Miniprotein binders against q56419. Designs and how they scored, part 45

Target 1, 326 residues: q56419
Amino acid sequence: MEGRTLEEVQEEVFKRHGVLVPKKELEDLAKALEEAGLLLTEKVEARLKEEEEKLKRERPMRLAGLSYPEGEREARAFLEAFRASYPGEGEEARVLLMPHLEPSRVPEVYGAALAALEKTPPPERIYLVGVAHRPLKEKAAALPVPFQTPFGPALPDLPALQALDALLPFELFNTPLAFREEHSLELPLFFLKGRFPEARVLPLLVARRSPELGEALKVVLRDFPGLLVLAVDLSHVGPRFGDTPLTRTLAEEARRRDLGFLERLAEGEPEAALAFLGANPTRIDGVEVVASLLPLLRERKGKVLAHRLDLEAPTLSAVGAGTLVL

## First folded at step 4 (miniprotein)

Design fj7
Fold by ESMFold2-Fast, scan of step 4:
Structure fj7 (fold): chain B 326 residues (1-326), chain A 108 residues (1-108)
Amino acid sequence: as target 1 above (326 residues)
Amino acid sequence: GDLIERLEELAEEVIRYLKEHGEEDLAREIEYAIKWIIEWLKSGDTEFAIEILTYLAEAVAEVLHRLGAPEELVKKVFELIKEVAEALGMSPEQIEEIEREFREAIER
């Protein structure tokens, strides 16, 4: 009913139903609908404020019972099943790139990440960098609270987070609500907490490239050494992502783009990795993360442990996933 | 060839049946997927064709059973799925798996 007068509404009702509704009755109805709309808006605002206040204390699990088991024992068995899905031994990681899509879709890729974590000395802290799936007020954000997992809460590294905040030209703790439902942090964290239960975490989201974040992190990592984890998915192809239905050619292009990107990162050439992708970098959601973290990725050589292009049959689409150790 | 023509004809019959019984989303999904399965049959690309065919076989079996579709239609769908799977290069073990899943869907 946008832009319609009460007189136009009266006329339409009369034409459709042969009934003339008194203007006062329409005015009363419009007022009631407006009041209901205002109440719904007030309830939404009140709920958002309540959720934001809750997020100042802790970040609860959202995907427990859906993407991973809620109970600790079942969660442990689930994690070990993923490790068993990867036949390799892994390699030590100082930087780990791993996916954040639904784990059951790419079990070998998560298994490769677990294998790398087995070979990695337990870090005092994990810098977990995911991709914002909701708008942030700034280019990046963090949430300095415990993140609940089936293995207990992943505690924030408050001194390191505060050191990072102090070095940035923007408020780091700027969008708490963006963390309420964020699988790019929750899903990798499940695996990281299962392997390193004593490690503190810096949960970071990148929405747009932030070179200042990478420069600040390079400084913070010197004083607060830890494992850097880039939780990113690779190519997104098919109708769900604005393409035609998945074809052999589109799938081959996606695999070529994914592997070319990962191989250049493995050679310590992150600028070459970004250049390789060319004019369509949004198809790999890790582009903005890599572009932000260039100072931490240059001259670091490593190995691609796993890669898969996972078919989403109902949408004739696919998402790439990989595990890279540096 | 004959297989592709029969696939197109049976797909249209299934799509029509699904639309007549309110399953417009699945009908639309089949319409798009069949075009790609035909392309893969012509090109010999089996990787995604096998996964999509398996998904469609399960979805179609479940829905046709739920709707009480005629036994003759269900049988034609099953027989054609097996022929398509064989043409895509699926192993006897993979085809037997599809047959088992289809049978389980009907018996549920």
Scores: ipSAE 0.000, ipTM 0.286, lowest interface PAE 13.5, mean pLDDT 83

Design fj8
Fold by ESMFold2-Fast, scan of step 4:
Structure fj8 (fold): chain B 326 residues (1-326), chain A 108 residues (1-108)
Amino acid sequence: as target 1 above (326 residues)
Amino acid sequence: GDLIERLEELAEEVIRYLKEHGEEDLARRIEEFIKRIIEYLKSGDTEWAILILTLLARWVAEVLHRLGAPEELVKKVFELIKEVAEALGMSPEQIEEIEREFREAIER
């Protein structure tokens, strides 16, 4: 049980089964699970410490053999197939927004990102900013270790990471375990490492908006120039995400919200992009990333290369994905 | 019936595994909880029993995975969740959603 409250459990049961479970019965269940958890405290703590120690040395592949091939040759062929899925030409990127959704679901969107990378001079380093899908001790975090890929390890830019850490009011390397199972970094990194094998990486996660991160990054980028990559998905709609079943109207609304957001970013107006989302910004993955990076996105004009709303018929749900160059 | 018998058998296997790995107190708590679920199934509170069983089985699968339990045992827990959900007339869509939540617990 990771961060589930009693009220969240009650709401989930009601949504899935249409039954309102008595609070006392959920309390009894929570107490039994907590008591069982206390009996495992020593072993769980030891295993978490062991995993944390392993992460001090390297970050292993978790999605190899699942989302991409393990072998270098097979991985290269896989990557080139994604490039082939996008018939257009790319544009040079100083800032790239790309998805972290399962690549096979939106191959043309990843193909557009690859096309942009093809037109981009090889950077010395990549600032890879993903979304924390697990709690962080601070608003943002980084892991200063090699990240394994089928194309070899993506090496950390230690001087740039240390410069960033020195400028922040919190410890940057604060939650190693959050990086153990993080697809918002692993999936974009597969494509980035395939195109720029010599580039060092700053793997960054944002959990909550951190204006101080954007301000610090603006300073660090002057001394350590590189490619900024925002690895974010767009609209999340339908029952799989705790929303109403997808209709044609809701799908059209999601596409309009995604494109309106991306187009305002392309105009160099990230505050207008956030405002456009209105009262429901949580429907777009990565809003906290954009809000944190405002100083790096203002007055940068660019182009939306691709957008797709991936429809999941069995669950009447959808996830938006796009590629934007600035 | 057949379902309750299979649930009792799998519960005994999970509890035995936990005891063999020094988790005697956890095994006792899970045993008490499973007995309560079986009682609900026998009393006709089947919908409530399944919701609790699904949540408990998911949590137990996560714990067994973290303890390095055999893949076969983890798969049996998953199969029980699916069989119990199917036996109560849950839709293929609802079962698929439960399958995703279970896989997320053991993989992510």
Scores: ipSAE 0.000, ipTM 0.278, lowest interface PAE 10.5, mean pLDDT 79

Design ga1
Fold by ESMFold2-Fast, scan of step 4:
Structure ga1 (fold): chain B 326 residues (1-326), chain A 83 residues (1-83)
Amino acid sequence: as target 1 above (326 residues)
Amino acid sequence: SELEEELLKWAKEAARLFEQALKALEDGDLQTYIELIQKAAILAYDARRMARELGDPELVKEIEEFIRKMLDELHKVAKEHNL
């Protein structure tokens, strides 16, 4: 009730982000951006073709020096700072739900994930399931190459990936270029590789619900046991996501939706969790992942370790993030 | 170049909102001016982030100059209207 309100934050954003540009300069800027876009498109296309060739051998870091430190020593200190941001103890995880939102915005949520990983025996492999932010040729995809990290390359589990591919009605390795710029894999992988440097990975992207993926994974996990990680963000609200500006009431509604969803997953009731979100007007990318992985989530009880709705004042937007162990 | 297409959409929309904000100010509608300025600023900051991800420092500098001009004009308007 007292302290800095959302309205006061919005007023400060106004005082920070006004206009001074005459109409002609705005028109000139728009033309300059369009021309720069045309020239930059040719450069980007050439770079993308080069990177597509490199993706046949390895997946390079894209967010090093931006979202996490490039050097191993600095990266280790950075990771340990996130763990320190969470005062609680973790729980052992067979399934971990964690965010892929920019880590610096929700350090205590990533800290909770790290706490859970500390209580978890080192897995031989990690099934890392993220969300496709670019179109896939099929409902899901994987990239069977080493993913570079500041802690060294995260090596693919080729036998497990091949076993998975054999059980699916589509080619699993169908869209390599979708993995070039994919923070839903890169950001969680930074933390997972830092904690489990010897674990191999199955980097998986879901674009649309694929029940066949969940059924196949259930079979593969019997022969190739490992840690299942769902790298998903929760509520997305505000203009940054094509929605109306955030209000205090809408933020409180988003928090209630996020927690209701996570609590139902913690009860081992993923269908109930999806039904709870059925009337939710907010885009939640985790829905397609959870709907795909139902056979792996049913009847697994667990605990919500952390939740935060991160308010981004300059964009009047927010993203929900949580850590759940099953 | 999907990121490039998204950047251009954000930048063009920011410029459009700025033009509408200036018309609102000319009409004496300070409330609409404020709302449109906030939206333009949000989109300009998103465009700058995308330009940084593309790695073209020239484009980043052009967007930063635009943002700098916005901040200066806001301080001037805020002072004139006791905001």
Scores: ipSAE 0.000, ipTM 0.278, lowest interface PAE 14.1, mean pLDDT 79

Design ga10
Fold by ESMFold2-Fast, scan of step 4:
Structure ga10 (fold): chain B 326 residues (1-326), chain A 98 residues (1-98)
Amino acid sequence: as target 1 above (326 residues)
Amino acid sequence: SDVEQVLRELIELSRRGDFEEMKEVAKKLVEVAKKENDPEAAFEALIMLGDIYRELGDPLTAAKYYARALEIAKKMNDEQRIKTAQERAIRAYDLARE
């Protein structure tokens, strides 16, 4: 709670939930966290250094047993259930845009992505571009280690990652800890590894728009061809995201924004897609990814396979999700 | 066993994204795991409760569940589970400060 008083925390909870949390409960929580070593800076720093060293060897699963089953057989059945939730046939993808939010919330959208992967020839490598939910030292980062999945480890494409690093004006492998808890890579990777078990992966995170990344990737993709995957969620609206409660009008505006963005990408016009969004409170975390990858998205025509705005009724908030093939 | 039955129910509910119903089933799993002296199942259920409350916009309650999971992991002397619970508790605490 350094930088915030118990009174400030109490006020935030009251604003979000309309409930006054007694200071004694907050004090008891702070004491429990301190006794567990969570408020001790030295202990936390030591544990983060240990985790960073472990990330030099592999990236373990964090969401197994919650967002997807840990066991390989159960994971395969789970994946097939998601595919079955989408009644359509997919389209072949050279570029796939898919979500990274909790899969059980939008099963038909993940099912559409699986349908596209089903129609796509197995790639030698997958360029998996997610959104950084933790600060990066640079505009983008990668982690060149095996990522564990229920289907076995997704192996890094070391030659392609090294080729990319050599072309960038910054160190690509700059923030290993940002990959420790990153659902924008872990959740899409579950589906990608299940469909393409032999494909190597370039796990990439974008924090801020990097035209240099897009230009470097254009060169690397020519020498190391593969499937480009943009793992991005669409509109983030409502109180959970610092906005007003979701109304029918706000939901309709969010759907219009999501579809208008995706439709312009499908026409091979990524600059028009970015311009369409404008300056407004509807957050699309894919903006920084699309802005970074412009050279890879221009002149590629495709199709929107699915879209959903998923309502979190308790928070009156919503997250948009879509599947686009290019 | 009762633990296996409740776990199957939770897996099915996770496919639906029904956080309110998952919350009640996960609480039931904690009680069943305690009754059957299954610390692994108790740990997983407490982590799930933490994640559910965090997703529902209650990071303070989430942190309490993660702290309880951490205590079970310590008793188990399970380094990986200790780290998992501690990291999630730190994240929930950070969210509570926002």
Scores: ipSAE 0.000, ipTM 0.255, lowest interface PAE 17.9, mean pLDDT 81

Design ga11
Fold by ESMFold2-Fast, scan of step 4:
Structure ga11 (fold): chain B 326 residues (1-326), chain A 98 residues (1-98)
Amino acid sequence: as target 1 above (326 residues)
Amino acid sequence: SDVEQVLRELIELSRRGDFEEMKEVAKKLVEVAKKENDPEAAFEALIMLGDIYRELGDPLTAIKYYARALEIAKKMNDEQRIKTAQERIIRAYDLARE
């Protein structure tokens, strides 16, 4: 029941500490803080405008020196180490599902993706579909600029991007700032560019399911064939994600959910995969991507190459990651 | 006063666009405002810190500062400031979830 007014609080302070804080002084301070806040907002808005304009020319590396090495030779050795972490030979992919979480946490899963890429003929272009971690003005977006990597810039496939834009009921190039810090594109792109240095890229983000995107991509892929990559993570479990602390039972349930989802995709049944998750609810950031790309996933049989549930012991939380070839 | 001096530094840094130093000066303003028992100044400084961290791409740290501002607003029984802090927290949560 602390229904004390500001006046009552000030009176108590005066009685205990002998300090008077005149209302005019508080008002003057509030006006000065308001002016400072307005100036900060103006500076922030100007900075964001500058960043947005820069993103119309190129997308710089944000995770170099953190999630992967900045130097080309070190980056090459890093990539080879990830490949070595997976003992299998992989399978040829026309569609590749791979993770986008921190690579060092699931090296065997990224190694499986690299193994699949080794068996895959070099594509002229890669359709890289990630998950928007920042709001988009539309259901999906693309950024038609070079993305910097330690292996050189990944160049956009402008004709294919323009063809895609023409088929969509919304502007594809709608939210450049969403690409400024987007690990669901940057981390997979590091591995894809290292393996296929000559391939052009269509960097795509999905925020909400867009069946129109899947239908348009089916048409574009006919005229501009390439490798489709879904860069998605699987289960997100535990307090870090607003859920209960992870137990052995909950971890096993998450593994079963992830594998059940991936296995249904591998049978060419993406609607069944989504229905399975609906019956067994969990936070999988790839749901909107898969739901958007149904026409590209139906009747394509494949194989789950790897799966891991990565434990964050300090938070009793976990994130699932997998590699699937179709 | 110390509060007035630190606030003047913050305004000048804002005009120069020096966001990293603004962050440190805003933290200093919170501490000075608390020592001088100035809950209104402490509230405004904490909201600024939250706004800076949010714009720098750290909405979770922003929420921590907004939550501290909310507690000060509750102690002040200031409905407008309570609403301001709550709206900031909701917006930062939405950003972090997306």
Scores: ipSAE 0.000, ipTM 0.195, lowest interface PAE 18.2, mean pLDDT 80

Design ga12
Fold by ESMFold2-Fast, scan of step 4:
Structure ga12 (fold): chain B 326 residues (1-326), chain A 96 residues (1-96)
Amino acid sequence: as target 1 above (326 residues)
Amino acid sequence: SDVEQVLRELIELSRRGDFEEMKEVAKKLVEVAKKENDPEAAFEALIMLGDIYRELGDPETAIKYYLEALKIAARMNDQQRIITAYDRIRRAQEML
């Protein structure tokens, strides 16, 4: 699996190790390595095809027993503990912004989301918009299968998904494998399904800014009303995210940046929220989601219920998380 | 650790989009990770090195590094890293 000539390989070995390897032995080695690479590629391709076929039927839990309990009873107690971690009352949500960060790191932020869901009438469906952490063939994607949870399967809203697909200039169901392991959908879905066990779901991933998704969703939501959930984390700061080690100044800047962003969204000014980030450079993974959903966020006033900058001292890094109701 | 030091340099270069300098630092990270017997760091460095070569218009060299990453992931029996390396190989092959 290489474009080099045998002469170039032989010359490189001679220069680095001071030995001249016979051409035939290099040929035999190159063929053996190429054959091994082809066999590995064939085996992995077969495995990926098998995983893709499984995803046509259902999306299994991947984080059960790790980020949340597998059993229904234990999962219910887990939700109650998170709700109890937030001392405030919620507000009714038509649009909910919540994190997808590991819940145990920001329990009061997830508790605030649960408080908002308690004040929200049960929706027939939830438009759950997460962030793609793996490449998509298109700017956005959906997976129209049941998503397993400890509270039973979250069933897809097939009519609404088909209506959305029909309005988009690309195939919506384009990258099933991207959903195989996607915490930006799985973690929020655990909380949403626990609160609204009868709601169907539209599991959506955004990889790149898609204004056409926002326009299509605006149309679909009129015919298929439901709760819109933006599952996004806020500032990513520190060495893990291509930044300098976290300082008090950098942490204060990140908190100010997160709150400035959320407050502008709460005023129904999502373009101003994005402009604020452009003036204050940040690594908020929710930018592409917010930019895609502008038509759904304009002129919707709401309230920031919680914000936390989660600090990881060993890596000198932090991730912001917040709960916003619109 | 040496791995942490080189990784910090690589992340900063990535932030600036300095792909030529990143190439040299990523090669150093592969060497240090192998010396310290850190297969996770070696895998990440090889994927990054492959990505750099792919962005520089050299998919053949990218495939070489991705294949090495795949071998490490296979030895770790890490299904997600195997899939990641294979996806990278497929994307580089499409450029041929």
Scores: ipSAE 0.000, ipTM 0.211, lowest interface PAE 17.8, mean pLDDT 80

Design ga13
Fold by OpenDDE base, second read of step 5:
Structure ga13 (fold): chain B 326 residues (1-326), chain A 108 residues (1-108)
Amino acid sequence: as target 1 above (326 residues)
Amino acid sequence: GDLIERLLELAKEVARYLEEHGEEELAQFIAIQIYDIIRALKSGDTESAIHILTELAETVARVLHRLGAPEELVKKVFELIKEVAEALGMSPEQIEEIERRFREAIER
């Protein structure tokens, strides 16, 4: 930001995208930087400001060439290979639970998601709800900008995002920097954009359970129908997560919790799924997302298409991933 | 306070080295990750802080190795990461895992 005021940026975003990003969020970020006592070298502050300014325009790919191919042709081949890794047929989804784990670790789980998407009529919009692995100012946030993919930009549904914001007791368009490196949106979005190139997207992050989000989304979905996607991982066990090295007993417990969670969701009993986890001793990632979306998950019956507990051999740790359609 | 100071020390040490070797963008990236850790800590989100730190440790290790960083610097950075990990309340097993990942990143 060589000389641009927060007001000029706000006006540019409004002109380009029809979304008013509150000035207060930009001020709060600047203040959080100051309060962090990060003598961010003037350079780091300038870079953070630059990145924030870029995030007002678009969210660039961060994992292209790492987790998925950058080129469109290669990206299409990647999708086809992942679909091929799942030998089953999918089912039509109104709600899709899928992983956000590194795709190469759980190819058949992503393949199951693709199989479900094959049976799903192209939605006008996708509500993509990820997990915030970085702190948010509020319980949930959205980034109302195009997300870059190898298949072109995933465009935001601004009218639906505005309708959602209007129903929330907090500012939805908060913490744009949290989206910059958030893989919980980027990785699922690759598959979703590849399958539904014309769908608009509502990229949402949940940091803490927000019942208000689920109630607001339930209202918004009536006027703005679309596919709901929960981009969540399951159990996290082993040394990386504070446990002993993976044992048969620990793996069985992780699988039991993962499958018990998914099965209760498949029965249309999301409260029972949460209750089944209790204190969540195997650290199922998607708990706060599911807890936020209870009104949308109730009474919906579906099917578990895939599950894997993937061993990270170097760390003797494992992460659970699943695909559920409702 | 002490943890934030250690994070800042880590950021400065790595950023200085990267800047001296023409990796200014990467220095900035690391500084931003340190910021995210600090922000996570301030919000009470220790889990996110640990996650970001773990990923950062691997990234730093890979980069320092790629640049041919002196063993003394690599060791210093590792010790700083370990101190931060301890201050975050990571278990001995989690710290050993960071150490392992750091070593493996240097050996590749």
Scores: ipSAE 0.060, ipTM 0.566, lowest interface PAE 3.8, mean pLDDT 85
Fold by ESMFold2-Fast, scan of step 4:
Structure ga13 (fold): chain B 326 residues (1-326), chain A 108 residues (1-108)
Amino acid sequence: as target 1 above (326 residues)
Amino acid sequence: GDLIERLLELAKEVARYLEEHGEEELAQFIAIQIYDIIRALKSGDTESAIHILTELAETVARVLHRLGAPEELVKKVFELIKEVAEALGMSPEQIEEIERRFREAIER
């Protein structure tokens, strides 16, 4: 959306701030800054290589003690409290759309996802598709290592990941460091591992729409059946996201856009869901995921179990979250 | 000043303070976050850069507050963050939000 280049950004900084310092002093400062910058870059590169090497073995918990409890017993009680926050019954899921927003903000939405998982036979594997919050070298990526959780490590499905890699026109395991800090995988995985402790996982990130990913996944799912999970948030509105302060009218518009999108997906019409958003613009981070997975979502009818627009009163902003079973 | 130069100066100021207070791992974590911003900008991914900067502002504020950092350092760090946000083309409302989050983190 914001298509600014580094050169354009640099030009704007110079235009806004100006420079009124003598030339020789600027040259001395530039040299000192370059030397300091080189030192920081070397330290950062060394640390990134260290982190990348660690990620070859496992992906550690980053949000334990912050977004969910660190201990297994406390984590289990936490998960059951979320289930209790949703008063309805679930529906069996072949495909589950759930949020990756901070769980404590939308407990009934995560509770609805848990209710659906209770009605779903334990899958041998989970295809967990999240949204990249850091740049990927390709349109999508995966990390084929155990992901730590309070319920034990979620083990990768290596044969299925290798089959997927072989069918893609790019290397699937292309950006390990993008998985170092990724809540769109870690937060849903906490709930999924708590309910399906024996399931293996394919942790996938989408940065840009990749129709080839959806086509490859359709083939892999035939040989390696499993639960497909889309971990996506819905509308992002208000000053936190570059919009005007939230009003009652704008909040109602956001709710209508979220539900219109989800309802069209529930009808097995994912192209109609995307077209609906095109006609009614809103910031939904799941658009690229849905656009990538079209072959897996067509003609699958289902039900919207929950939706909430979570209001952040101090910032007059909101994020939509929903649970959809297909 | 170059956006990358401002980001490196931000890393330098925060890392120096953290290192002086025995927080080597936090210093490296902050530096890595800034490197992620630089990496995103080099690839033309301004949206990721904005997202990471917003997260970084909160993290830096919490850490500096926890360590009892001098008001002069806190002010300098916030000024650098604000200049980076302006350079990224963030709206006045988005910048005000970063300022609010920074201040709330300092007060916690």
Scores: ipSAE 0.090, ipTM 0.561, lowest interface PAE 6.1, mean pLDDT 82

Design ga14
Fold by ESMFold2-Fast, scan of step 4:
Structure ga14 (fold): chain B 326 residues (1-326), chain A 108 residues (1-108)
Amino acid sequence: as target 1 above (326 residues)
Amino acid sequence: GDLIERLLELAKEVARYLEEHGEEELARFIQEQIIDIYDALRSGDTESAIHILTELAETVARVLHRLGAPEELVKKVFELIKEVAEALGMSPEQIEEIERRFREAIER
């Protein structure tokens, strides 16, 4: 939020986290950060400008060797191990909701997504919609360059991206740097490229609700049919996310909220899914994505294949993840 | 001002160590994440700041341990994460849980 005062910040922190931070401490911290930022800004801006120019050609891997293997053979074995972690069979997907959480934490959930991809005919293109973890200049953005993976580069669908850009009331290719470090696209893309090596990709990020994105995508999908993938995590609870420490009751509430949300999406009722989350939409990072894509989710029935609330006992926190086929 | 100066100085030290040991991408990532943490704090988005910081700290600890980094550098990272968490309003009990997780990531 632009134009925020320190008083507004203090009040919002109190309302959300139950902690009152003294104004003087916030002022001192903000001043110190501003002075430190000013000293570093020129050097950092020069570096970011250089990185932005590089992103005009390709998007390199950032999580290779950390979240997935760098080598193609090792990456293939890794992907097969995740599929093996899910004991069920998949179902054909026209729309797939899958997580972007660290894969090793929820292997069965990624395995369920892989099972669904096995039952899905190879698409000519994948509309990969993730969540912006960094500010965007507009409500949504795309980066029209090859994304590197261990299975080779995922090539952009330039005609479809240009068609989408033409229908939007804002510049679609507006924040290249937001894509430099974006796990909500990179982690799902690893699995999607491994399964569909020939598919082109529309890498899309949503920062804030954009109904115009959903309306435009409905039009583009008619002329450029493909697989729609919503790469979203579910509940974020506990101190790691600014909440109270996780209890058995709060964990059960999170599981109930995740499953209630997913089941309503599976009934083809995305407005009901959003309403079910009520006044607590900040607990699920996928809310803005779902709210943006309503025209693509209505009246599509499907099935929840997997769900897990991944518990981090040391931090008393948890993140929900699920796989939904529509 | 001391805490923020130490955060920036340690970020530079860690980034240099990572770059010298072939982790150039992670070194650049740290630099950008510090900016994102600053932006989140300035806009009052404490939840995002905590999330970014915690994920960054775990990633850095894991990689430093893998590279066999000096014990003193690892201790500096650990201490600073604790101090930043305190500054962001986390309770002593919540900070102890972060400390346990950090120690487990290093030990294993």
Scores: ipSAE 0.000, ipTM 0.208, lowest interface PAE 16.1, mean pLDDT 79

